# VHH binders against Pyridoxal reductase, chloroplastic (PLR1), part 25

Target 1, 350 residues: Pyridoxal reductase, chloroplastic (PLR1), of Arabidopsis thaliana (Mouse-ear cress) (q56y42)
Amino acid sequence: CSNNTSNITTFKPLKLPLFWPWQKVKMGPLSVSPMGFGTWAWGNQLLWGYQTSMDDQLQQAFELALENGINLFDTADSYGTGRLNGQSERLLGKFIKESQGLKGKQNEVVVATKFAAYPWRLTSGQFVNACRASLDRLQIDQLGIGQLHWSTASYAPLQELVLWDGLVQMYEKGLVRAVGVSNYGPQQLVKIHDYLKTRGVPLCSAQVQFSLLSMGKEQLEIKSICDELGIRLISYSPLGLGMLTGKYSSSKLPTGPRSLLFRQILPGLEPLLLALSEIAKKRGKTMPQVAINWCICKGTVPIPGIKSVRHVEDNLGALGWKLTNDEQLQLEYAAKESPKSMIQNIFQTR
Short names: E, the ipSAE of ESMFold2; O, the ipSAE of OpenDDE; V2, 0.75 times the mean of E and O plus 0.25 times the DockQ between their complexes.

## First folded at step 12 (VHH; framework vhh_7z1x_3)

Design x3 (from w1 with T100G; at its last look DockQ between E and O 0.84; V2 from the best seeds 0.00; counts 0 for: pae E 3.3 > 2)
Fold by ESMFold2, look of step 12:
Structure x3 (fold): chain B 350 residues (1-350), chain A 122 residues (1-122)
Amino acid sequence: as target 1 above (350 residues)
Amino acid sequence: QVQLVETGGGLVQPGGSLRLSCTASGFTFSNYAMHWVRQAPGKGLEWLSGITGSGGTTSYADSVKGRFTISRDNAKNTLYLQMNSLQPDDTAVYFCAREGYSWGFRDYFDYWGQGTQVTVSS
């Protein structure tokens, strides 16, 4: 999946796409690739080690994803640490604008961003303005999906109504093609679905932590509700912040603050990691490819992160094939036999 | 209402030691993993160490292993960093930070102290 730098005429095998056009999935009124990419690492200095010197490689990674049919990119107005607040959106907008592969076709990319429920966002107009600020950072005229980053129902129920009306106004003003939610639990998901349905606004997606490390009763209930109501589940952290890659062990931890989490969880994952390794070897795949493919087989759209060209190359290998039902059950059984799982996001509501 | 207040910074000679404290209020301290992060002049943020809510597990950056020790006293709602064998390149503002379990929101840490200056100079 690198460029071909040879300019001599050679006989080359036919190139086939990684997935066919009918393998795109519906997300409300949108058609998206069966995997997207998350941009949390773009501007995240502390957890992911972002430095501006990485921007050229990130741009190359973005182009590789586009060349291979990926059209869904997820960001948020809160992505970027410290002075880089909003940097993820700025980088994504820059890459879209500068892409020669998107020349005249920029609207074929589905940009999904999220609006934080900051305590000073108290009117629906302030949320509409947050959407306009995101569009300005992205340098695009319309989002694919405008998402609430989390619910305030548990601590600021009046603000929750403001959030929902804000989504309605964003849609009615043509600022977004569809709307979504992130970190909504089963009760709030049903409620916002009903609210938006009566107002003719397409709730296309629900984004939650969903993976072989995060598939407990509540996450499965959310998935069931999504299936029933025609909402596409977007799986974030499909690799458990890297725990499902096979790259790490108790003696080979990641650098940075993830090392504390890995020390707590990774020793308890042996049955799952062995099952991932066995299936990866049998299929001629990598462990990340198996873990991401599992999310796809569940009918979700996973959004693994982009940090480098090499990570995108590997993640693209999750496409174009499917785990058998027996392989899916083997992984799920092994996950349940593993005594540890990911800690649930504190913002996920009931 | 969450507050994290660092104390114990100052000037120290190369090879010296210093103990930083971070007093926490406004939340159940023992429920949260806590971390130390520093920022040297003109540099980005550097994660140094983390400790689980119970104190049962710790982790360190390679740059400080063997020289720095993280600890906590949950009865006093206080996080500590014992820094030994300090060198001039340890000069930085040192922050305590709370792990928020809100991954994918903004950053791994949801609350920070104001920072305390540590200067290592002859």
Scores: ipSAE 0.423, ipTM 0.800, lowest interface PAE 3.3, mean pLDDT 88
Fold by OpenDDE, look of step 12:
Structure x3 (fold): chain B 350 residues (1-350), chain A 122 residues (1-122)
Amino acid sequence: as target 1 above (350 residues)
Amino acid sequence: QVQLVETGGGLVQPGGSLRLSCTASGFTFSNYAMHWVRQAPGKGLEWLSGITGSGGTTSYADSVKGRFTISRDNAKNTLYLQMNSLQPDDTAVYFCAREGYSWGFRDYFDYWGQGTQVTVSS
C-alpha cells in the first residue's frame, strides 16, 4: 500500500509585499491592479494541459489572487479547446459567483474578455451577440472591458469597420464598462482610437505581446501611442510562454508543442536569462517576478497566465517593488544581445 | 481558403508501420510550423510532433520518440508522419495542425485537418 502522500502543497498565506497596499492603475474609467491574470490556460488541453480536475485548483488560485488585491482577469470567448470552447469564461464566471469575498462586490472584479474576429461575424449585431454570449457564460450583467481580439484590417477591412461599430454598440448598450483592443499595430491603433472618439467611446486599453522577449520597435511605438492617447497597454505573455521563468534550457525543454518553439529560441536567450537570474538573486526574487516587474516598470499592466496557486504566489511577488532604471537597462541590453525574439501574433497589424 | 487534408490512415498490425500525409493548401506552407496531434477514443488531444517551416527543427512527444518521424516536403505542400513499431495504444484519429501563433485563437494551432483514422489491432 504505497501511501501516495498527495503532497497537498500547504497553501502558505503569501506575505503581502512590504509596500502593500500597492497603487491601482487607471484603465479608462476602471481602476485595476498593476498586474492582472490571464486565463488562457483555462480550458486549453493541448498547450497548457488543462483538465477539468484542475478546476478546484484554479478556483483556489483565483481566490488567492482576489485576496491579494488582483482585480483584473483577462479572458476570451475563444479560449478553450474543442468542446471546451468558452471554458475560461465559464470558469471565471463560476469563480466570481462562488467567491465569498466578492459577495456584493462583484463589480470590483474587472473582467476583460476578448471577442474573436471570426469570419462569420459580419454584422455589428453579430458582434454584440458575441458579447452577450460571453456575458451568459460569465453569468454577469456587464463586462469590465470588451476587447476586439485582433484586427481584420489586413485581410477583411470591411469587417473591421463592422466590428468597430459592434464595440460602440456594446458600449452604448451598457454591456461593457469600457472597450479595448488586442493585437493592434501602431497605425491601426490610432485609427480605431480616432473612430471610437468620433462615436463618443473612449478606448481604454490596448493589449499586445510585450515582454523582454517582445520589446521591438513596434511594441515601443505602441506604448508611446498608448501613453499619448491615454490608453493603458496590457502586456500579454510577459514570461514568453515560460521561456523567461528559468525553468527551461536547451537541455530541459517543456513538454508539448512549445518544445518546438523553445528549441528555436532558448539557445539564443542565455544573456537575457543570465541577467534575469542575476537581478533576481540580488533582489531576492524569482526570474518570473523580475520579468513581470519589468513590464510594470515600463508602464504596462502585465497579465501572466495562471493555472495554479503556485503561479499566483510567485507572480504576486512581482508587486510592491520596482526595478531601478539601471536594472531595467541591464535587462533590455541583455535582451537585445539575445539574437532571437519571440514570435509575434499573426494577427498583429502594423 | 486554408485546407489541411490527412491521408494514409488505416488498419495495421502491432509492430507494423504506417506513413501519414497531410496536404496543405491556401497558404504558404513553408512559412508555418506544422504539427501532428492525435485523439484516441475517449481521450483528449495529444500532441505528437512538430516541425518548423523550413524543416530544420523537429520535436517529439516522449510517447512517440524513436518510433515516429515527422518530415515535410515544402515543394509538395505536404507534411508526413512516419510511424514505426505501432502499438494498440497508438489507435487514434491523427490530425495535422498548423501553428498559427494566434495566442488564444483555437489554441496554439489555427487550422486543423479532418483527421485520419489509425487502428492498430491484431
Scores: ipSAE 0.738, ipTM 0.917, lowest interface PAE 0.6, mean pLDDT 91
ESMFold2 (binder alone), look of step 12: mean pLDDT 89; pTM 0.895

Design x4 (from w1 with E99D; at its last look DockQ between E and O 0.72; V2 from the best seeds 0.00; counts 0 for: pae E 2.6 > 2)
Fold by OpenDDE, look of step 12:
Structure x4 (fold): chain B 350 residues (1-350), chain A 122 residues (1-122)
Amino acid sequence: as target 1 above (350 residues)
Amino acid sequence: QVQLVETGGGLVQPGGSLRLSCTASGFTFSNYAMHWVRQAPGKGLEWLSGITGSGGTTSYADSVKGRFTISRDNAKNTLYLQMNSLQPDDTAVYFCARDTYSWGFRDYFDYWGQGTQVTVSS
């Protein structure tokens, strides 16, 4: 009878860093933690191995995040595999509702959801209905941020205009506190900003892939535009789907479909990974913490994905300190020396 | 409209071989990595193999490594899966799927075919 002592990793509550509370970051009318959490893994069976049995663990992760001052949670109406479509929103809504710490303070949580630009969403009304559906799944009356998930300008420009109008209507109807966009290039970002401005709707956020693996000219331009226009950049995939964690190498690939991506990128990332490792060691931090902190130092709000308490614990260590300018430059230089960059979102416009 | 259509499934004896095809339409096929996924009865989706848009890089699940080969013909907008040494455990519906490059849409894949049934039985 081998007593499989299930090492119940005794959740040691992370002591808040000495400099708690962190300085909140302005995102339009909202005040958010300098880091949010992404919930893409919630309901995703194929890529992230989601199982319903994980729900309790996810809830614990959520609670830990809240306890440590995280108030931004990014989700999407398209998250969830197959029949689990919308599962991320459902779970997030459930967790918000059931949270003991949020009793009467549910509005302190900023839920940022993304509405997919599905080809069948051809009217502004249909897009507004998508927002309502998200609200229903979340069981809340108002979203923090309603985001257009991607631009259709490259393949369906007429649809894009309709979707923009849909965002305006969501805002006007009070279904969302603020509006944002995701996967917009520099030019389209300016266009939608200007459009929304003419309609009296401020654009509060732009979400793009932004990391040490994705800091090319376009990303920097987007950041510059955001800074100029008073838009907060939300950086998704700050860890490059795990490539910046130090867990993987050319000889140690992840299982599943990510292995294809990693085979393409990892062989050229040695300089960056070394720099991350060195700085991490010097700071007494982990590589993920350094990578996330870099995103923060660049003035973005990173939203690393979480699927466990451990992930939350590790990511929280990215807060309460800042990389020096020299360290940032060292990382950026190392990243540039890496010949391969992260593949960009195919729906990202110019 | 994006379409993926799998063909080539059927009944095969253990140790046998099948070649699956996936014909793509409605998008620039060569710009997308493509994958094969299967679902066995009562089981979840299992990723099998992926190939880059150019065909230059491939990846395989351990369960099929050495037995299955993914390839593509971009001129024909067709993805292939050569399956050798088939076993009863390979019985499943096989799907081709277009890669979203893990950009946080629905899933890792945004479009799927209808699937083709593969049955390995004596």
Scores: ipSAE 0.537, ipTM 0.844, lowest interface PAE 1.0, mean pLDDT 90
Fold by ESMFold2, look of step 12:
Structure x4 (fold): chain B 350 residues (1-350), chain A 122 residues (1-122)
Amino acid sequence: as target 1 above (350 residues)
Amino acid sequence: QVQLVETGGGLVQPGGSLRLSCTASGFTFSNYAMHWVRQAPGKGLEWLSGITGSGGTTSYADSVKGRFTISRDNAKNTLYLQMNSLQPDDTAVYFCARDTYSWGFRDYFDYWGQGTQVTVSS
C-alpha cells in the first residue's frame, strides 16, 4: 500500500519463511511469536542449577530472543527456590525495563505469568492480589496473559470457582489483557471457556505438556478442543525435560533429579530418537529444533526454556522452516511405537 | 494435609553410618516417586537420590553412589536413606521430597520435610 514516487518497477511481494517470528500468530486479542520462551530455570537451583552469577548471560539471552522476533515470555509467581521466591518474574521485569530496544515499547512484549493455586488463595480478592504482586515483581502495569497455574477441581472444587472469578476480576480491573489456564483437561477446559465467554473475558490460551513424548489421546483431545474453541495451545516441556535433545542415552543419563525420570523413560525412546536424529541430519538442524518445529507444525506455541545464549541460539533454529507432512508422520509413528512416554502432570484434570 | 517428617539424624564419627527415615501422611505414598536432598552449611541444595513409587528404580548422585542406599516401605509409608562411610563433608540438613514428574509447578518437588541434621566430625 505504498505510493512510491521514485520507482514504479521496484514493487514485488515479499515471501517469508514459514514460522517466521515477525509474522505473529493469534492468541486471543494478542499477537505472539510462533515460539515463546519459558523462564522456569530462572531461580531454580535444584533442577536447573541457577546461580545469580548467571543473570548477565540470561539478560543477553533475553535480548537475543527479542532481536530475533520473539515476544512471548512465560513465567509464574511460583518460579524461584526458597529465598529466590519470585525471582523469575523479577528477572524478566528487570530485563524488560533495562532493554534499550524496548524503550517506549515495553507493551509489545507479551508477558504470560501463572498464579499458583496455593491453599491460602481462597477468595477472588486474594487471587487478584497475587496478580498485583506479580505486576510489582515484574515492574509493569499490565500482563499480557494472566494464567491459572492449575485447576483445583479435583481436590478443592469451591476454590476453583473462586479462582475463575479472580481471573474475571483481573481482566475487569485492567490487570491483564487476556486470561489463560494451565494443566486443564478437556472437560474443565470447556467449562472454564463457557464461564469466561458469558462474562466477556477472553480465554486466549491453554498450556499443557505437549510434545512427541506427550501426545496421547487426552493431549490430542485438549488440542482438538482448543482448535474448536479458538484457544491457542501453549506447549510446555517440548523437549521432554531434555530427553529429546540427543544429549542423553540409556547409557549416558543426566546428573541430578531428572536422572530418575530418564532411567524410567529414555531407554524406551530409541526409535523416536533415531527418527529425530535422521530428520535433523537431513535438514541440517538439531534434534531440539526438529522437536520444537513439530510442536509448531501442530499449531501450538512451544515455550522452550531460556538457560543460556547458546540455548536460545539453538532454539531459534526451530523457526523459519517447516517439517514436511511425511517427516511429521515419521516422528509421530516412531513416538507411538516407542514403549515409553512422558509422565503427565498430576494436576492435569479431566 | 501432606506431611513429610524426617528422623534419624545426629552426630557420627567419620566412617560411621546413619539411617534416615521419612514418614509420609496425607497422600497415597506408593503413587509418588520420592527423593533425598541435602543442604550443607552455607551451600545450595544438593540432590542425592530418588526412588520410584513402586521402588523398582533408583538413582543416585555421583557424590553418594556406592555409599548411600535409598529404599522405601510402602506398607509403612516410609522412605529411607542408609548412609555408610560418612565423611565430614556429608554434614548437612537432609530433606525428603515428593516428586510430581512435572515442570511448571512451584519446584520439581511439591512437598518437602522439615529436615534432619546430620553432623560428621572427626
Scores: ipSAE 0.477, ipTM 0.823, lowest interface PAE 2.6, mean pLDDT 88
ESMFold2 (binder alone), look of step 12: mean pLDDT 88; pTM 0.888

Design x5 (from w1 with S102Q; at its last look DockQ between E and O 0.70; V2 from the best seeds 0.00; counts 0 for: pae E 3.4 > 2)
Fold by OpenDDE, look of step 12:
Structure x5 (fold): chain B 350 residues (1-350), chain A 122 residues (1-122)
Amino acid sequence: as target 1 above (350 residues)
Amino acid sequence: QVQLVETGGGLVQPGGSLRLSCTASGFTFSNYAMHWVRQAPGKGLEWLSGITGSGGTTSYADSVKGRFTISRDNAKNTLYLQMNSLQPDDTAVYFCARETYQWGFRDYFDYWGQGTQVTVSS
């Protein structure tokens, strides 16, 4: 009597997202969650304390994000240093491949990677090869969004044109579903948009530092241009590298090199942190959730960094609700009263 | 071209002191925060200390707090690390690194020196 143990495939009930319902947003031809996750911490030892022993935890974080409807993951070919170069893409690819929930649905995940404008990438072909290398690390056939990581217009304008052509070629070859840019100022954003338009390639996204710590005139102008041109603004560092989390103060600093930055900025952020705290308490939310929600309310797609399940759980709480206009104004006013703003990316063009 | 050159490493007895120097060239030194990082044999990179461009603010890892002092002379384009009360566990290659304001580019530092060896042994 051969006991055929029928492998009852326990249909794990599709766990409804913890923070459902929320609506997807358009990003060019793509439909993405109103919040994505950044993977800068994946492979970054010095700033984020990455260790290979964390990989299982990162995978759990990734799965939790997917289970809750997050489908946008931002990465870059430059994430990680030395032996860990490209580690973020490798890990993301591994997690996608190993995800049981994605079986046959890998295309539902929008991988947005950024290609560094390295000085040695001098031909469009080399830039296309960079894309292929990312695809190889990710072990996927097509990227969701291929992004130029920064503009070289200020110091290498000839390279800039070559890289633009590289983006076009990536798109034409079908290596990417859409193209985007990062760290472009208002003027250069219009220029690349127009160039790509002439080549029949739509610009779908612009990624800039955008938060309650980074909402200056330039950021607002970029947002306005994006709205006018039908470009989705992706907000990186929505939490100001952790300054807007409420975890840190002048007396409680993060470990590592960020401590130096926090010592400079935190003493001047008291009005903003108080406003965040007050609104968070009133809403029954956390300060990070309020800060992320603010980015969403401004019409951007924030991509907070994740390195744990806890981060994912907390960040997911930023969805399914909206700050009122009054609350937004209160936060913005408090931010303006804070004398120190976040350091801007030096590669951001005008 | 940006260059960073570390000097001052060597062999020292436990309890001894060393002063490391990092000479910078190819950029406006005072505009950048600078850091010291070390790598012990078989271990990963460890951040030790940072100092703002003006030298007005410093930060230290707990592992070196009270023993190490970071300073800079912007007129000489030189970063320093005074290391006191050295222990065998301080044996490592020590690097100076420039802080980048290119968020998301690499690991928060854009330029590194070649490093200087510090060995603490009886």
Scores: ipSAE 0.637, ipTM 0.880, lowest interface PAE 0.8, mean pLDDT 90
Fold by ESMFold2, look of step 12:
Structure x5 (fold): chain B 350 residues (1-350), chain A 122 residues (1-122)
Amino acid sequence: as target 1 above (350 residues)
Amino acid sequence: QVQLVETGGGLVQPGGSLRLSCTASGFTFSNYAMHWVRQAPGKGLEWLSGITGSGGTTSYADSVKGRFTISRDNAKNTLYLQMNSLQPDDTAVYFCARETYQWGFRDYFDYWGQGTQVTVSS
């Protein structure tokens, strides 16, 4: 395609649709797209069927996301099963580095990673070293967001203080532009916010399971606290591991270990799935696009997974429009009528 | 310290049966869904079956449905896999695994046993 910028008149070039161009959100010192992408499937053989033969398709999916204005990518030092430990970070780093010539702005990609609270990580220096190991796997000099993957307050409160000091040190040493937490409940979220604020370290994000299947009292309390304290909520599992897609039924379950969870929850979701389907039809959208758009309408930044070019194309369709207030209420009412909700993450604290 | 220990593997002829056990310690066993996963020589991991903490719901991969039965005894902190009609393609190391309930961004299982070898040959 000819991209001669010396042509004389402002006009609409032939270009792929971009995401919601008038929506841009702050996350501490960062400016991020209203939706990001999660990379948990990169290296996950058992749950998501990762094989190294998929790497080229994953790279194409990553490039498509970038071309459409997505700049937030979430990973973790624990992503990758078995011998592929750390593979998600390695792949993300490779894709960022290899797309330099096409984008020209690699430094504007916001990499968010997470540091697992493994029982053998007992000093702040060990967490700083975990951050350096992540930077090495990613082949970048600085993270956008360094996140604690979960709180240890309920079972190892002394380790919790070490984790918090680790974030302070990562920030002070310039290894991260901002810090965040994942799987923090309302009480611990306020506590770490106050701790970091006293030390001049802004808590920019809180990442929790938040979706039409996970919006109970506790999750709404977390959202309220985030709004009051200026913390951006990052919504993980916005599609409930696929339950909100309309792709499955009690007679058409996913293969693999998700089938156990789907058998427990999916039969009770008819009111919600009908509401999603009804709104999707009315708006000319897919059910995943409606579910993700709902998360965005709540002021969160959802991070659906990158698994294929097709999935990225579909998820990008969640951008560029907004559910009406009535549509949001319809979905929320239908979710409350459904007798089942997603089982909350075992690591989420109070 | 979470521990999962598999027993009951061994050599069996085609068409035979084995019962695998997985003894759990270091956590409240009845609170967790448990699964069986295998790895054949030179192959990736294959999920076989899962059971809820109460034992009220089970699920199976198509490759083993009707031949394998998952069960648990929460009083003994033990997970079982009854394997019938075994064929040479069932030869693998069999693992029990604890479900994490951290769906959507990390490993589905946080603790694994060391595995027990099952060999099906004439």
Scores: ipSAE 0.373, ipTM 0.785, lowest interface PAE 3.4, mean pLDDT 86
ESMFold2 (binder alone), look of step 12: mean pLDDT 89; pTM 0.899

Design x6 (from w1 with F105Y; at its last look DockQ between E and O 0.84; V2 from the best seeds 0.00; counts 0 for: pae E 4.3 > 2)
Fold by OpenDDE, look of step 12:
Parts: C-alpha cells; structure tokens; sequence
Structure x6 (fold): chain B 350 residues (1-350), chain A 122 residues (1-122)
C-alpha cells in the first residue's frame, strides 16, 4: 500500500503588499486597477507558444489576478492565430463565467477589447457586428471598453470615419460601457476625441506602446494630450516583449522569432538594463516590477501580458509602492543613453 | 498585393541538402525581416530562422542551428534557406513569412507563402 502522499503544493497565499488595497484609477466612467493584464499570448502559437493544454494554467492565472484586485483585462477580437482567432476572448469569457469569486459580480471585471480595422469592415453596422461577435465570444452582455485597434487615416480615411461612427453606435446601443482607441498618434487622437465629443460620446482611453523602451517625443505628447483631455493612457508592452525582464541578454536570447528582434536591440540596452537591475536590487524588487511601476508612476495603466501564474505573481509585485522621482529620472536617463529603442507599431499614426 | 512564393522543396536522402527560395512581391522587400517556419505532419508550426531586412542579423532555432543558413538577395526580392545534413525529422512543409510590427493584427507575421514540401527519406 504505497502511500502516494500527493504533495499538495500548499499555494502559499501571495503576501499582499503592505499598502493593500491599492487605489483604483479612473478610466472614464470606470474604476480600474492601476495595472491590467493583457491577453495577447492567449491563442498565439508562434510568438508566445500557446497550446490548448495551457488553458487550465491561464485560468489559474486569471483567478489569481482577480483575487489580488486586478479587474482590467485587455484583449482583442484579432488575438489568436489561424483557427484560434478570437481565442483570447473565448478564454477570458470562459474564465469569467466559471469564476466562483465573480458569482453575481461579473460586472466588476472590466473587459477591454480591441476591434481590428479589417479592410472588409466598411460599414458602421459591420463594426457594431464585430462588437456583438466579441460579446458572443466573451459570453457577456456588455463590454467595459470597446476600442478601435488602430487608425486607418493613413491609408483608408473613409473607412476610419465609418469605424468612428461604429464606435458611437456601440456606445449608444449600450454594448460597451466606454470607448477607447489604440495606436493613435497625437493629431489623430485629438481628431477622434473631438468627433466623439460632438456625438456625445466620451473617449475614455488611449492605448499605445509606452515603456522605458518607448518613451519618445510622440509618446510624451500623447500622454500630455491624454492628461489635458481627461483620457487615461493604457500602456501596452510595458516590458518590451520581455526585453526589460532581465531574463535575456546578448548571450541568452529567447526562443522563437523574438530572438531576431532581441539580437538587434539588447546590445544597445545595457545602460537601461543596468539601471533597472540596480534599482530592483535596492528596492528588493524584480526588474519587471520596476519597469511596470515606472509606467504607473508616469500616470499610465500598464497591461503586461500574462501566460502563467508566475507572471501574475511577479507583476503583482509592481503594485503597492512607487519609484521616487530620482529613480524615475535615473531610469529615463539610462533609457536615453541606450542607443537602441523599441520598434514602434506600424499602425501608429501621427 | 503582397505575395510570397516558396520553391526548392522535394525528396532528399538523409544527409542530403536542399536550398529553398522564397520570392517576394508587392512590397519593399528590404524593409521587412523575413522568417522560415515549418510544419511537420501532425505537429504545430515551428519557427526555424529569421533575417533582418538588410540581412545584417540572423537568428536560428536550436533545432536547425549549424545545419541551416538563412540569407537574402534584396535585389532579387528573394529569401533563401540552405538546408544541410537533412534528417527524417526535417520532413515538413516549409513556409516563408514576413515579420510585421503591427502587433495584434493577424500575428507576429502578416503574410505567408503557400509552403513547399520537403521530404527526407531513405
């Protein structure tokens, strides 16, 4: 009778930060955690190594996030590759539905999805239908934030107007609680804001690549405009697709296609990575935690990608404290001294 | 319209060599990093190698490192994969793919070829 003592790995409850609960931030009519989680990895096979066998782990990660006060989850109707298109929304919907902690409180979760400006979405009605399709995948009645994923102004300006009208219609129909945009430059951001204002729809969020690797003049201008107009900036890729985690170096590259990108950028990031490491050590934090905290200190809501419980645990450590102004300046200086920066999204408008 | 067309696949004996080509059209080829990906029967997609637009930087998966060489001729709008010391487990459909920085739209890759079959068998 071999007593298979099932090593019940006693899930040591994550010690909440000393300053728990942390303060929620305003995003239009919504109250969200200072940090959200991105779900781009959910359903992405080649870049992020998604497999369906990971679904249980993702669910655990989701639950852990909820238990620790995270209520913002960023997704998109275009997440998931090939047959897995929309998988991120499906999984998120499943997890919301199956969550025991959310019974009767599903509305406390702010789902922010992005609608791709696909070339075949040529009418406002089609764009509204895209929203409905997302709702169906998510199995919810209303989205927290409906976002236009990118502007078409540079190549299809007529389509962009139709998509804007689609956003208005989504809001008017009550399919979304708020509307947002992603990958808008400073000029285009003001334009859509003004348009939506004329239609009685407030713009609540602007999502752009914003990190210590992406803090150029344009990003700062966008941030300034957001602050002026009462728009919350959501910072995606706060860790530079993993470059700011400290896991990788010129001698230790990630597997997969990111290795090519990292070979180009990492050798020039030594000053920044050193500064991150030094501050992390002084604070008893990890480099990712410092990088995410920097985004928060700049007044943005970062949405690091998660694909494991470990990621959630680590990222949660970015909350409950703040970098000093001197530390922020040190990091920013180091970033400027680094000869390489992150590649910008090609859909980012001016 | 963006097009990628793979050629050079075929049947080869173990230890043999093949050179794959991918001809690109409909875009400025030199502005984009290009990659090779394969799919073996019953398996998922496997990234193999990437090369920057200028050709100045390359990267390889561990599974093909030392055996495969990625290169490009921008004047000919052609991507190459020299495959040496081929093994039976290299049997797959091989695809060339264009890297995109429109993250969240489609994927890390926005355009793919139709693929070329490589079979390594005695």
Amino acid sequence: as target 1 above (350 residues)
Amino acid sequence: QVQLVETGGGLVQPGGSLRLSCTASGFTFSNYAMHWVRQAPGKGLEWLSGITGSGGTTSYADSVKGRFTISRDNAKNTLYLQMNSLQPDDTAVYFCARETYSWGYRDYFDYWGQGTQVTVSS
Scores: ipSAE 0.817, ipTM 0.938, lowest interface PAE 0.6, mean pLDDT 92
Fold by ESMFold2, look of step 12:
Structure x6 (fold): chain B 350 residues (1-350), chain A 122 residues (1-122)
Amino acid sequence: as target 1 above (350 residues)
Amino acid sequence: QVQLVETGGGLVQPGGSLRLSCTASGFTFSNYAMHWVRQAPGKGLEWLSGITGSGGTTSYADSVKGRFTISRDNAKNTLYLQMNSLQPDDTAVYFCARETYSWGYRDYFDYWGQGTQVTVSS
């Protein structure tokens, strides 16, 4: 007995907090950790190699995040492939329910999920039912944030208004504490903000691809609007699907379909990767920690993925320090001078 | 309406060769990277190969490097997979898939074909 538990406990987690409670950030009526975690990998066999044999390690990674003060976890009703549809939500719900540290405090974790804009979601009632299905998979009574996964304005504008009414109903029925959007461009973001404000519904967050590889004119405009309107920007893919980690090169590509994308983009990133490497070495940090810290320094809440205990350990090292203004400018200059950037999500609107 | 249709599957003996085709319609084929993915009985999806829209860059899983060749003919809206030195563990349903850049939605791919069965046995 003791060898099994002592082997687990020989790993020494950080004893001092990585951040203090007053460093949490406001997200509408919510108070969230300055970094959250995304659960896209949970149930994704093709891109991320998910197998159910990994569930115990994922649970340990979840507990490590909680022990270090992380309270924001992002998922979606579409996460999981094939027969594993909804698996990310089911796993998150399981881990919350089974957590010893959350007994009697399960509502202190902020669950953010996203509802896909499927073409068969044609009434606000169907959208509300999607939220109830997510709550059932998660085994919780209320979401922290219910999010539209993407806008339908570019191809089905009448559906979009139905989905907006669905968010209002979710909030009014007490199914969510706040609402958010994902992949909304600058114009559509202002429109939904005004729509919800008139109805007394807090738009607390906007989730977009934002990183040193995705900080062009449009993304900066979205950030500016969020800052002006009191919307918290959640930055997804803060590491560019792994391109900013320093783990890969032209001769050392990831396995799986990412290898095609890396082959196209990674050779153009040398100036940025060198700047990341230099700052990481100077600070005694890793390149992922620097890239994530940059997102935090910009006032966004990054949500790197949870894939293993080791990944969570590394990502937590992005907390507890700040890049200097000069280091931020160095990274931004290198990013602007790099000839390649991340491809923007096809669902992002104007 | 986006549609992908695989053809060219069938029964082949170990060591044999087979050429799969995927005919695309409903979109500008040359604008999209395309991939081949397979699913063996009782197993999950396995990515095999990808090719850029222009055809200028390809990539392969280690399990098929040197045996499989991906190609495309943009004039005919057709993706190909030439499979050589086939072994019984290559038995699977083979799918073509269109890459989209919609992170966090559908495994990096927004449209799939219905698949074609490849069976390698004596």
Scores: ipSAE 0.320, ipTM 0.762, lowest interface PAE 4.3, mean pLDDT 87
ESMFold2 (binder alone), look of step 12: mean pLDDT 89; pTM 0.895

